# Designs tried in a protein design chat: VHH binders against Protein SAR DEFICIENT 4 (SARD4). Part 10

Target 1, 283 residues: Protein SAR DEFICIENT 4 (SARD4), of Arabidopsis thaliana (Mouse-ear cress) (q9fly0)
Amino acid sequence: QNYTVSSPSSLLLMPSWSSSSSLPYMGVKLVTYFPHNSSQNLPGIHGSYTLFSSTTGQTLATMDGTVLTLYRTSSVSGLGSKILARDDSQVLIMVGSGALAPHLIKSHLAAKPSLRRVIIWNRTPQRAQELAETLSKDPQHKEISFDSHDSLDQIIPLGDIISCATNSTVPLVKGEFLKPGTHLDLVGSFSHEMKECDDNAIQRGSVFVDNDTAMIEAGELAGAFERGVIKREDICGNLVELIKGDKEGRKSSTDITVFKSVGSGTVDLLTAQLVHETYLSRC

## First folded at step 4 (VHH)

Design f8 (from a1 with S31D Y101T Y108S; framework vhh_surovatamig_d1)
Fold by ESMFold2-Fast, scan of step 4:
Structure f8 (fold): chain B 283 residues (1-283), chain A 123 residues (1-123)
Amino acid sequence: as target 1 above (283 residues)
Amino acid sequence: EVQLVESGGGLVQPGGSLRLSCAASGFTFSDYAMSWVRQAPGKGLEWVATISGSGGSTDYVDSVKGRFTISRDNAKKSLYLQMNSLRAEDTAVYYCARDLTYDFWSGSPFDYRGQGTLVTVSS
């Protein structure tokens, strides 16, 4: 649900619940979007998450929705890489240098210990350079080289894992430049107008999703279905199916794998439950 | 309040040239990358060209490379698109757009778009 406060500012509501007795919680994520906040050195997005008892309706916890979502989103991308990317992956391309980027980089590095180089691209090159410099100073990254580059098309062919976290409405990653064996992680699009890669990347790749809602919400997939670039039946599986082993991930070392995530209220709810129960166990 | 006002559109013959202008106000113009995007009749929005805040870097969609040149004048807070060797397929409404800081939390990467200026390539 999206509510316009004063154009272009808005309020988003993202509720989630389950009728299962094994998940006796319900929750709502509230997100405000104020794009002009950057002129006052404030984040454009603010969020909160409220957890309720599904049995009594009592408010159990409130937590920072932004922090919750950053950790949840990056963990899902890392899990996607662990399952779909090659074990001999050495180069990570990070497309975007916003708030999610450092968390995604850390998650991919943890998922694939073979990674040795991170190249960061951003539309504003200074932001990519600053992020690369910041990450290179972390003692935990002693064995990892961090660089920034101003030409995305030149670095895409180098990438064993390419992670995209931008709000682009225009394709950034061109399928023709993807090398065999690459894993493409698409995080940024969550509406019909948003698209981080072209139709060629979708057509050539083996496409997986975090949940089936991605086929409805993500511009890379919804548009591709409408144009006949790929059919819904061609989607190779979702994250639950991959974890259970109901669907096979990477089938060969030369396959290009594509993982499109949009998030879900259910994953947010499970994360909030874990945070709440961990907090209570320490009191 | 952020404002973007396009001008310079019109009717031109194939092979002709046009120069589009965009006047920006309400923000620090040099801090933002700027883009031109277009929408042809019955088609979706298509990105055409981008220029960095300093003007040091430019990018173009393949179909206009070598024909179009994006430029900016930060002192005048103005964005330009020089269009040469125009083709019928370039017929579209052209919009000046401000690029957001790319971040998962930001909305559309074009947080502001002007009213547009119509370019018709036909005899």
Scores: ipSAE 0.000, ipTM 0.177, lowest interface PAE 12.5, mean pLDDT 81

Design f9 (framework vhh_surovatamig_d1)
Fold by ESMFold2-Fast, scan of step 4:
Structure f9 (fold): chain B 283 residues (1-283), chain A 122 residues (1-122)
Amino acid sequence: as target 1 above (283 residues)
Amino acid sequence: EVQLVESGGGLVQPGGSLRLSCAASGFTFSSYAMSWVRQAPGKGLEWVATISGSGGSTDYVDSVKGRFTISRDNAKKSLYLQMNSLRAEDTAVYYCARDSYYDFWSGYSDYRGQGTLVTVSS
């Protein structure tokens, strides 16, 4: 539900619940959109998430919606890497240096402790340099080298894990430059026009999605289906199927794996549950 | 304090041209990629064009390729959109936008100006 508060400002309500007895929660994400906030050096988008008991209706937790979305998105990518990337992965390529980038880097590093080098690329090279320098100062990263590079095509062949979080409408990652064994994580596209990799990467890879909506919304997949690059039946599985063991992940050390995520209300709910239960476990 | 101020909008006939300008202040302009995004009446935001911090690379939505040109002058801290061969469907409020650090996961810009209205009508 979208409500105009004062044109052009709005309030969005995004409720979510599950019929599963194993997920005894329901929630609502509230998002405000105030485009003129930039005049006061404030973000235009703010959010909150309220978690309720689906059994009693009691309010269990209230969380920052923007932080929840950043955490949710990066955690999903980390789970993808944990399942699909090689355990001996050493080099992470981060394509993009926006708000998601530091969270994605942290999640991939946690998922694959073998990682030792992070190379950051961004369309604005100075932002990649700044992020690399900032992360290199963190004491928890003393065993990890951080650098930036201005030529994406030159660093793609080095990547054991390549994570993309851009708003690109033209392919940034070219499949021909992917080395055997690479895991490609595609976070940025959420519409038919957007794509972060070319058709060659999709065809070479074993493609997995966070949920089936990705096959409808993501430009990398929707366009590939229309052009006959791959078929819908070629999609190897979704995140729930992988976690339950209903679908096989990586089958060999030379396989290229591709994980496309678009998010969902159910994933927001699952992330809120995880945050809440982690908090309770520390009390 | 980050500020983006758009100008150059107005009424133009189909096939005509307009040049939009955006004056930036409060940040190191050359360190950020910049975009133009638009919102047609009753529709959502649509990304139009992006230019890298150095100006060395540009990208466009398919519907404007060959008609629109994004450019920047880092010394003047200004962003431009040259719009040629304008069509009725180009009617929208056009916003100057800075590369976002607070986008969710979509890559949308954190700072946008107030917008400038472009109406393409006979």
Scores: ipSAE 0.006, ipTM 0.226, lowest interface PAE 10.1, mean pLDDT 82

Design g1 (framework vhh_7z1x_3)
Fold by ESMFold2-Fast, scan of step 4:
Structure g1 (fold): chain B 283 residues (1-283), chain A 123 residues (1-123)
Amino acid sequence: as target 1 above (283 residues)
Amino acid sequence: QVQLVETGGGLVQPGGSLRLSCTASGFTFSSYAMNWVRQAPGKGLEWLSGISGSGGSTSYADSVKGRFTISRDNAKNTLYLQMNSLQPDDTAVYFCARDSYYDFWSGYPSDYWGQGTQVTVSS
């Protein structure tokens, strides 16, 4: 629903819910549009998202626009790990220590309760050290060890799940260092110039995407198609196909899986539901 | 700073055509994939179509394949949706949306949506 607050300013309400009785959630995205905000050096658009129980009507979560992106992006990665990573995964490598990193770590930990160790790498080593220290002090992480490391190439072979959230334009994760059975989660690239892994990782892996837009804008995939490294037909499936069971995920314990996500604002509700349920499903 | 403005909505008869436009400002338009989404009365958001920053790649929801065409003019910072063979169930508010990761890295809110434009298909 779109409401004119005062021309040209507006308020948009974007409610979502399922007609399925087995889907116990509702959500609403509230978006304000104030085109004159540019004169005050403010964004013209601001957002908030609220998740409710469809059974009781209780508020389960509220988020601002930046927080919504953090939750949406991390929940997509967590769902990817739930479907594609091995159930006996023990070591998570976090590549990047920006604002998204703690949310990605929490989503992967929730998706794979077998995880016991997190190793963080960042171009600025001090930021990785600070994040590891901060997360190690959280009581919910008492059974998880947190470390940082200065050499990415040395820790990649240890990773059962490797999650990347960087703005890198040069490959960080080299396919030659991936061990059999690893799940590689690629979050950071949003343009043809950005690339978090090399062509070898793409060739060795069974590649999945969150949606087909990833094949268009992600540097790891668009560039690989242009160079003939892989074909579009080689993409094993997207997130919707995996959830519906239309495409098979991991086929063996030694398969390397790659998940490239670019995000979509239209999947907020499903993503928020899956993240919430994943966090609640802890033993 | 980032702004998206949809225009071109209105009343149209079944079988008719309509072209929506979305003008963008406050960012490097050609660096971002763009999407069209709609919301019919009493329904949630439905993703319809996406286009790469260069315009070289497009994708469509099954409900609109063969009827709708997404395009962009990067020189004019404008996104388009050409809608043909319109049906009463195409009645909805249509929104222009920017893909959002760079917003996060720049410190801006992650999702940027336009105000929407109303399309009504009736005889």
Scores: ipSAE 0.000, ipTM 0.140, lowest interface PAE 14.1, mean pLDDT 80

Design g10 (framework vhh_8h5u_2)
Fold by ESMFold2-Fast, scan of step 4:
Structure g10 (fold): chain B 283 residues (1-283), chain A 124 residues (1-124)
Amino acid sequence: as target 1 above (283 residues)
Amino acid sequence: EVQVVESGGGLVQPGGSLRLSCAASGFTFSDSSYAMGWYRQAPGNQHERVAIITSGGSTNYPDSVKGRFTISRDNAKNTGYLQMNSLKSEDTAVYYCAAEGYDFWSGYSTYDYWGQGTQVTVSS
């Protein structure tokens, strides 16, 4: 549920619950979207998450929605890579150097232990350079080389996994530069006007989504359906179908796979449950 | 490569006007990931932002310059401007143009990219 507070600003309500006794929780994520905050050097997105007992209705925890979203978003991308990327993947291209980028890098590295090199691109090259330098000094990543590069088009053909987390409204990743076997992870778009790759990448790839809402919300997909680039029935599966084995992931080492995520209340609920239970176990 | 170059500084009398220019390369002002800002640094002080304009045209100013300074851009020339009117002695500073990347989760970075600066001196 999306409410306009004062155009173009909005408030999003994302409730989640389960009929399963193994998930004795329910929750709601509240997100504000204020694009004009950019003029004041404030984040455009703020959020909170409230976790309730599904048995009693008691409030159990309130969490920062931004921190929760960063962790669950990067975990979903990591799961996508674990299922869809090649096991011999060596090069990760990180497109974007914002708050999501270090979490995404860590998740992809954990999902594919074959990775040895991370190349970071950002529209402001200084941010990519700083992130690469910071990560290169982390003892957990001593076996990984971190670089930055100014030209995205020059590095895209090197990528075995390409992860995008930008607020771009114009395509950054051009499908013509994707090599056979690449996994393209699209995280940044959450509205019709946002897109991180062109129609060629969508058309060449086997496209998977985290949930069916991505087909409605993400500019890469909604626009492609409208223009007839692909049809909804061409979507190869969602994350639940992949995990259950109801749909096949990668079918060959040369397939280009595309994973578009927009998030879900269910994953938020599972993440909030984990945070709450971890906190209780430390008391 | 992202780069900005300032011009238009100089010596003016109190009450005078100056127009600063910021020529950009390596990005466009229509790119929603970038904003153009003007910052100043007086001797002994830290940098302060005096104006910002987003790719969508939204602007913001601190109270110290609001009503006197106007930020604008020309997308065709890929150039930003700062029109400074009713200048005061306390406006004396080196003025910097910055191209700043915007992340919805963290806001703008004030370290993204700075030009070399242009000196503005308001004195008789």
Scores: ipSAE 0.026, ipTM 0.433, lowest interface PAE 5.9, mean pLDDT 85

Design g11 (from a2 with Y101P D103Y I104D L105F T106W G107S Y108G L109S P110Y F111M Y113V; framework vhh_7z1x_3)
Fold by ESMFold2-Fast, scan of step 4:
Structure g11 (fold): chain B 283 residues (1-283), chain A 124 residues (1-124)
Amino acid sequence: as target 1 above (283 residues)
Amino acid sequence: QVQLVETGGGLVQPGGSLRLSCTASGFTFSSYAMNWVRQAPGKGLEWLSGISGSGGSTSYADSVKGRFTISRDNAKNTLYLQMNSLQPDDTAVYFCAKEGPYYDFWSGSYMDVWGQGTQVTVSS
């Protein structure tokens, strides 16, 4: 739920809990959104996550909401690539070079060990260059080439996996430039006005979501349904269905797969529980 | 209403100097970081330099370090780029660009308003 503090600033609450005795936790993610903070050299988004005992109501842990979201989001994208991308994928295109980008890159590299080249694009080219240089100096990446490029349309046809984490309200990835076999990972959109790819990419692709909320919240899907580009019945499955084997993932090496994620309070709760339990085991 | 207008471009001989100006209107100029970006014929956009809202912090692309200097006059709502030791490779359209609000934690900052550009030609 979102609350307007003073337009356009807001407070978002994302609570989650379980009725299962094996998950004796409940949690809430609190996010503040102050878009004009950049004028004071402050981040526009701040977050915290609080984990409570569901049996007593006691506060068990408080953790940085941004860190939780980075770990949760990149892990979900990596799992999507593990299931949907081709095992012989060699080129990863990273669209966006914000805080999430290095985590996404690492998750995709772990998911597909065949990857050998990463090309980074960002609207502010300096950020892409800096990220590529930083990652190329990491000894863990000695067999991987990192480059930046300022022409997105020119590099899209090279991508076996294309991961997008931007706040774009206009399509960046054009479906006409996607080669057969590509996996398109869409992370950035979480509202109706946001979209990282055009209708052609949605129409050409076999579309999967992390959860059904993506069909309501993400501009790439909500807008496509509204215009009749694709129907809700055409969505090939969600992450849980893929993991359980209830829905088939990639059907051929030439299929274009699309994975749209928006996150959920339940995934945040599970991630917070894991962080809390890991902390206790460390002590 | 938000507008950026570049001036100061033109023809200059190799080794020469030019100073570009960018006049801003329609927003609180001192509250936003400003950038210079260029586009050479047949090439994409190349970021050159950035300056914080207060002017206390600057950054430069390696291609222009030591030759170009970014500055601003917040009282006049004007951004400057002093270009020295110009080479034929500096021939491009030069754009003034405003940093957008910090909107998305994973996308980072971006340039949301651009000027019309001013042509700089370095030749004999």
Scores: ipSAE 0.013, ipTM 0.193, lowest interface PAE 8.3, mean pLDDT 83

Design g12 (framework vhh_6fv0_2)
Fold by ESMFold2-Fast, scan of step 4:
Structure g12 (fold): chain B 283 residues (1-283), chain A 123 residues (1-123)
Amino acid sequence: as target 1 above (283 residues)
Amino acid sequence: QVQLQESGGGLVQPGGSLRLSCAASGFTFSSYAMYWVRQAPEKGLEWVSTISSSGSTIYYKDSVKGRFTVSRDNAKNTLYLQMNSLKPEDAAQYYCATDSPYDFWSGYEFDYRGQGTQVTVSS
């Protein structure tokens, strides 16, 4: 549920629960979005997550919703790459260098151990350079090279995995520059006006979503359906279908795969459970 | 309410010069880095220059280095772009912009932009 507090500010409620005895939890995420907070030197997004026992209703934990969202979002993208990207992928292109970018990079690197090079692009090149330098100093990345580049169109053809986390309302990734075999990960769009890639990328790709809500909320898909670029029936599957084996992922080494995510309360719940149980096991 | 208003665009011949201005209001201008961004017809938004809040750190797109100079006057809440030796490929709508690290979905996208000022270079 999304509630407009005072346009453009909003409050989002994201409850989730499971009927499975193997997941004895339920939770709710509360997120506030105040885009003009930067003028007061405050974060635009604040959130909390409360985890409850699904058997007793007892409050088990309260967590920072922003940190949970960063880990949850990057983990979903990593899982998408694990399933859809080629096992011989060597080059990761990171489009965007905001707070989500370092988490996405680490998640993709974990999902595809064949990765050896990361190229970061940002509209403000200095931010990409700073992120590349910071990540290159991490001892865990000794065998990974980190670079930044000013021209997105020049580096897109190099990418085996391209991950986008921007609030762009105009396409950044042009489908004509995608090489055969590329996996395109689209994280940033969550409204009809936002899009990180053009219609050509959607048309060339085998498109998968994290959940069916992405077909309603994401500008790359909602707009493409409206213009007749693709049909809803052309969507190859969602994350649950891929995990269960109900839908086939990549069918060949030359296929372009596209994964569009908008998030879900279920993944938030699973992430909160993991955080809670890890904390308990380390006590 | 953050507001940015660009001015100074126009028609110029190749090799000519233009000086763009951006009047900022509704925020503490001296506390924010400022950017010049441009968009040519049927092309995406392209970063041109960055200037830090104090004016001490400046960056340019490679194709404009040595030709464009960004500056700011914090007392007047005004950002400038001096454009020399203009080329046909510089023709675009130019926007004054600022961004925030607080939008964690983005790669520091330009959060606030004005309506822009059109730069046309005849060839």
Scores: ipSAE 0.007, ipTM 0.311, lowest interface PAE 9.1, mean pLDDT 83

Design g13 (framework vhh_7yz9_2)
Fold by ESMFold2-Fast, scan of step 4:
Structure g13 (fold): chain B 283 residues (1-283), chain A 120 residues (1-120)
Amino acid sequence: as target 1 above (283 residues)
Amino acid sequence: QWQLVESGGGLVQAGGSLRLSCTASGFTFSSYAMGWYRQTAGNEREWVAFISSGGSTTYADSVKGRFTISRDNAKNTVYLQMNSLKPEDTAVYYCTAGSYDFWSGYEDYWGQGTPVTVSS
């Protein structure tokens, strides 16, 4: 729910809860939007997430909404790879080198232990080089080779998993360059003008979403529906359906799978629960 | 500048009680989860109890029913009430404060420790 505080500023509330006793939590993501803050050298968007006991109503945790979103987003992508990518995947291509990129790389590496090489591309090549160098010096990644490359089109055919986290409004990943068996993970788009891959990639792929809102919000899908490239009924399933086994994931080793995520309040709730419980059990 | 200062340790007879206190400064205490760990000679630190910023508690199986963790946000203090003490509870007890930060990982602060000796 969106509330106008003082035009054009607003407060957005994203509550989530479950009637299941197996999820004894409820939560609310609070987001403030103050578009004129940039003129004052302040971020226009601030977020917090509060987790409550659904049994007692007690406040259990409060956490930064942006930090939660980064963790949630990378975890969802990793789960997508675990379900949809081939178990013999060796090469991960990371498209983008922003704040999400190291988290996405970590999640994909955890999801597919067969991965041995990471190639990073960014619009600003220096940022990709710096990230590759930083990760290559990390002792926890000593079995993984990290490279950067300045031509995306040249490295796309090498990728077993291709993860995209950009704010691109023009297609970066061209479907014609995808090899059979590739898993394409699309994280960056959340509005109609944004798209990280072309219509060919959507048409060649078996398309899955994290939730049905992706079909409305993501430019890759909304635009493809509008142009008749793919129909809404052609979407192969969402994350809940895949986890429950209600929908089949990858059907063959040569299938190209596409996973488009935009996020949801339910996933935020599950992530906040995991963060809270993990912290309490840490040693 | 941050500080965690433990107090209340000492020598006690088996079956006795001690109350440990840990006073925090230099950060927003009410926003942090607080905990107690203990360390015996030759062993790594083991967790004893946690209390969340919201007041939810959890305990190691070895201390359940005997130890109680609590906090007083007005005094920036976390407590560990230790009842029915056993010789195997002999250890140095450490206070810790932590918060979630998925950009850099968990942010942890540690005290200097307070020794507890339980005689048979």
Scores: ipSAE 0.000, ipTM 0.123, lowest interface PAE 13.9, mean pLDDT 81

Design g14 (framework vhh_lunsekimig_d3)
Fold by ESMFold2-Fast, scan of step 4:
Structure g14 (fold): chain B 283 residues (1-283), chain A 120 residues (1-120)
Amino acid sequence: as target 1 above (283 residues)
Amino acid sequence: EVQLVESGGGVVQPGGSLRLSCAASGFTVSSNYLYWYRQAAGIERELIASIYSGGSTNYVDSVKGRFTISRDNSENTMYLQMNSLRAEDTGLYYCARESYDFWSGPYDYWGQGTLVTVSS
């Protein structure tokens, strides 16, 4: 659920539970979104996750919702790349250099070991340069080159995988610049006003979602449906359908694939359970 | 509160010039990434010019050499000098400021827009 506290500020609730005795947990992620906090040098999003016993209702753990969300979100994007991106992908374009960016980069690199170059773009070029320099020093990335570039339109045609994690309300990735075979990963939008790519990218691509709520919440899709750019039935599948093999992912090396994610309470619950159980095993 | 107010739009003949102004409040123009977007009828909003915190500038190819973005730190105002205007330059011009937060990265503050009409 999304509740407007005072426009544009909101409170998001993402509960999840299971009736299975093999998953004896339930949880809720509470997220506040205050986009104007940046003017005070404060993060715009704050979150907490509370894990409960599904048998007694007792509170078992509370954890930082931001850290949980960073790991969960980047893992979902990596899984999308594993399924939809070409196995011979060499160049990753990272659009945005916020808190999600290093996690997304690591996840995409793990999903596609053929990747050898990462180019980072940010509206403030210095932030992209700083991230590229930091990642270049990481021993995990010894085989990977990291660069930054100040012209997004010039680097988009180089990208085999393009990952976007911004809160932009104006399209950044233009479909006309996407080369055949590219995988476009759209992470940042979670409301109707937010949009990281233009309608051309949606029209050119085979569009997949992490879950069906992306078709309601994400500006790239909700607006495109309203304007007749694509229809709901044109969505090629969701993550569960792809994993089960109920829907085909990439059909050719020249297909452009688009993966729009907004998150889910179920994946948050599974992530919180793993964090909790790992902590207990170390006591 | 962060606020951006555009002015300077109007009707001009092809080949003419206009200077757009963006008056900023709640922050200093010299320490922020700022840019101009154009919204034309039936077209997605386009980033046309930007100025970085360090003072370097960037332009889309269609306006490069014709438009110049600048700022006056003493007046806390950003400008877009538009020369050799074409019919295709017609649209609403918005100034914007990049904001940053730890979680979501960059986010934009927008002005109200100013209309530029290049008569055919």
Scores: ipSAE 0.000, ipTM 0.127, lowest interface PAE 14.1, mean pLDDT 82

Design g2 (framework vhh_7z1x_3)
Fold by ESMFold2-Fast, scan of step 4:
Structure g2 (fold): chain B 283 residues (1-283), chain A 123 residues (1-123)
Amino acid sequence: as target 1 above (283 residues)
Amino acid sequence: QVQLVETGGGLVQPGGSLRLSCTASGFTFSDYAMNWVRQAPGKGLEWLSGISGSGGSTDYADSVKGRFTISRDNAKNTLYLQMNSLQPDDTAVYFCAKDLYSDFWSGYPTDYWGQGTQVTVSS
């Protein structure tokens, strides 16, 4: 729902709820848009997310909407790694160094405490170097080494977990360079033209998705189905099926697992619930 | 400090063409997806088009697909929107917006917007 406050300024409402008793929450993302804020050196968009009890209607939490979106995306990837990556994973390769990258790195590190090294690649090498330097200064990462590298093909064989958040239309991760046991996390593609890995990676891997719309939206999958590289029935499961135990994740230490995510409003609600419950357990 | 400046708006007749430009500063332009969005009088925001940081991937809203073309020149830190076959319903303030993500677009919302440029399609 969009509301014009005073043209060109507006308020956008994005509600989410579930009838499931296992998800006793409802939420709304509120976004304000004030394009003239740039004249005051302020962002034009501000967002907040409010979480309510679906049982009583009480307000349970309020949080920044932009932060929630970054947290939602990275938390889904981290959950994928927790379920699918090897427990003895030591090397994380981050493909992309934009706004999602630091959140993805933190999420994977939390999911697999065995991780000791992060190697960052970006098409613009300086951007990867800057991110590695910034993260190396964080006291929470004192046991983790951070490096950047300008040759992706040289570092892919080192990766136990490879996380991709790029807008590439040309495959960056080549399946032939994946070592046995690797977990490949694909975050960036959400249209038919976008592709972060080649068909070989999809064919070698046991492929899982965050939700079934990934099979329609993601270029790695939609294109592979059209070309007969993989069939829809070959998809090993979605995130809900993995969490419920309806589908098995990794079956051996040598399996290559692939997790493709595109997000959803339901995932936003689940993420808000997780943030709220984590806060309550800590504070 | 992130700054986005849109230019190229104006009055154009139905069936005409117009090219909008957006000059970016204060961030590494090639590392971020960029969007074009608009707001027609009395309406909410409408996402129109997105382009990846490299320029290799583009997407369009159904209302403009086939008529509008998004492009970028990373050497000049400039985003473009080529608008063809303009209709009176295309009358709006057009905004360039930096995406929340470096390597893909959120479509809506985004974290930094320009001041906008007015496009009026009328005879």
Scores: ipSAE 0.000, ipTM 0.151, lowest interface PAE 16.8, mean pLDDT 81

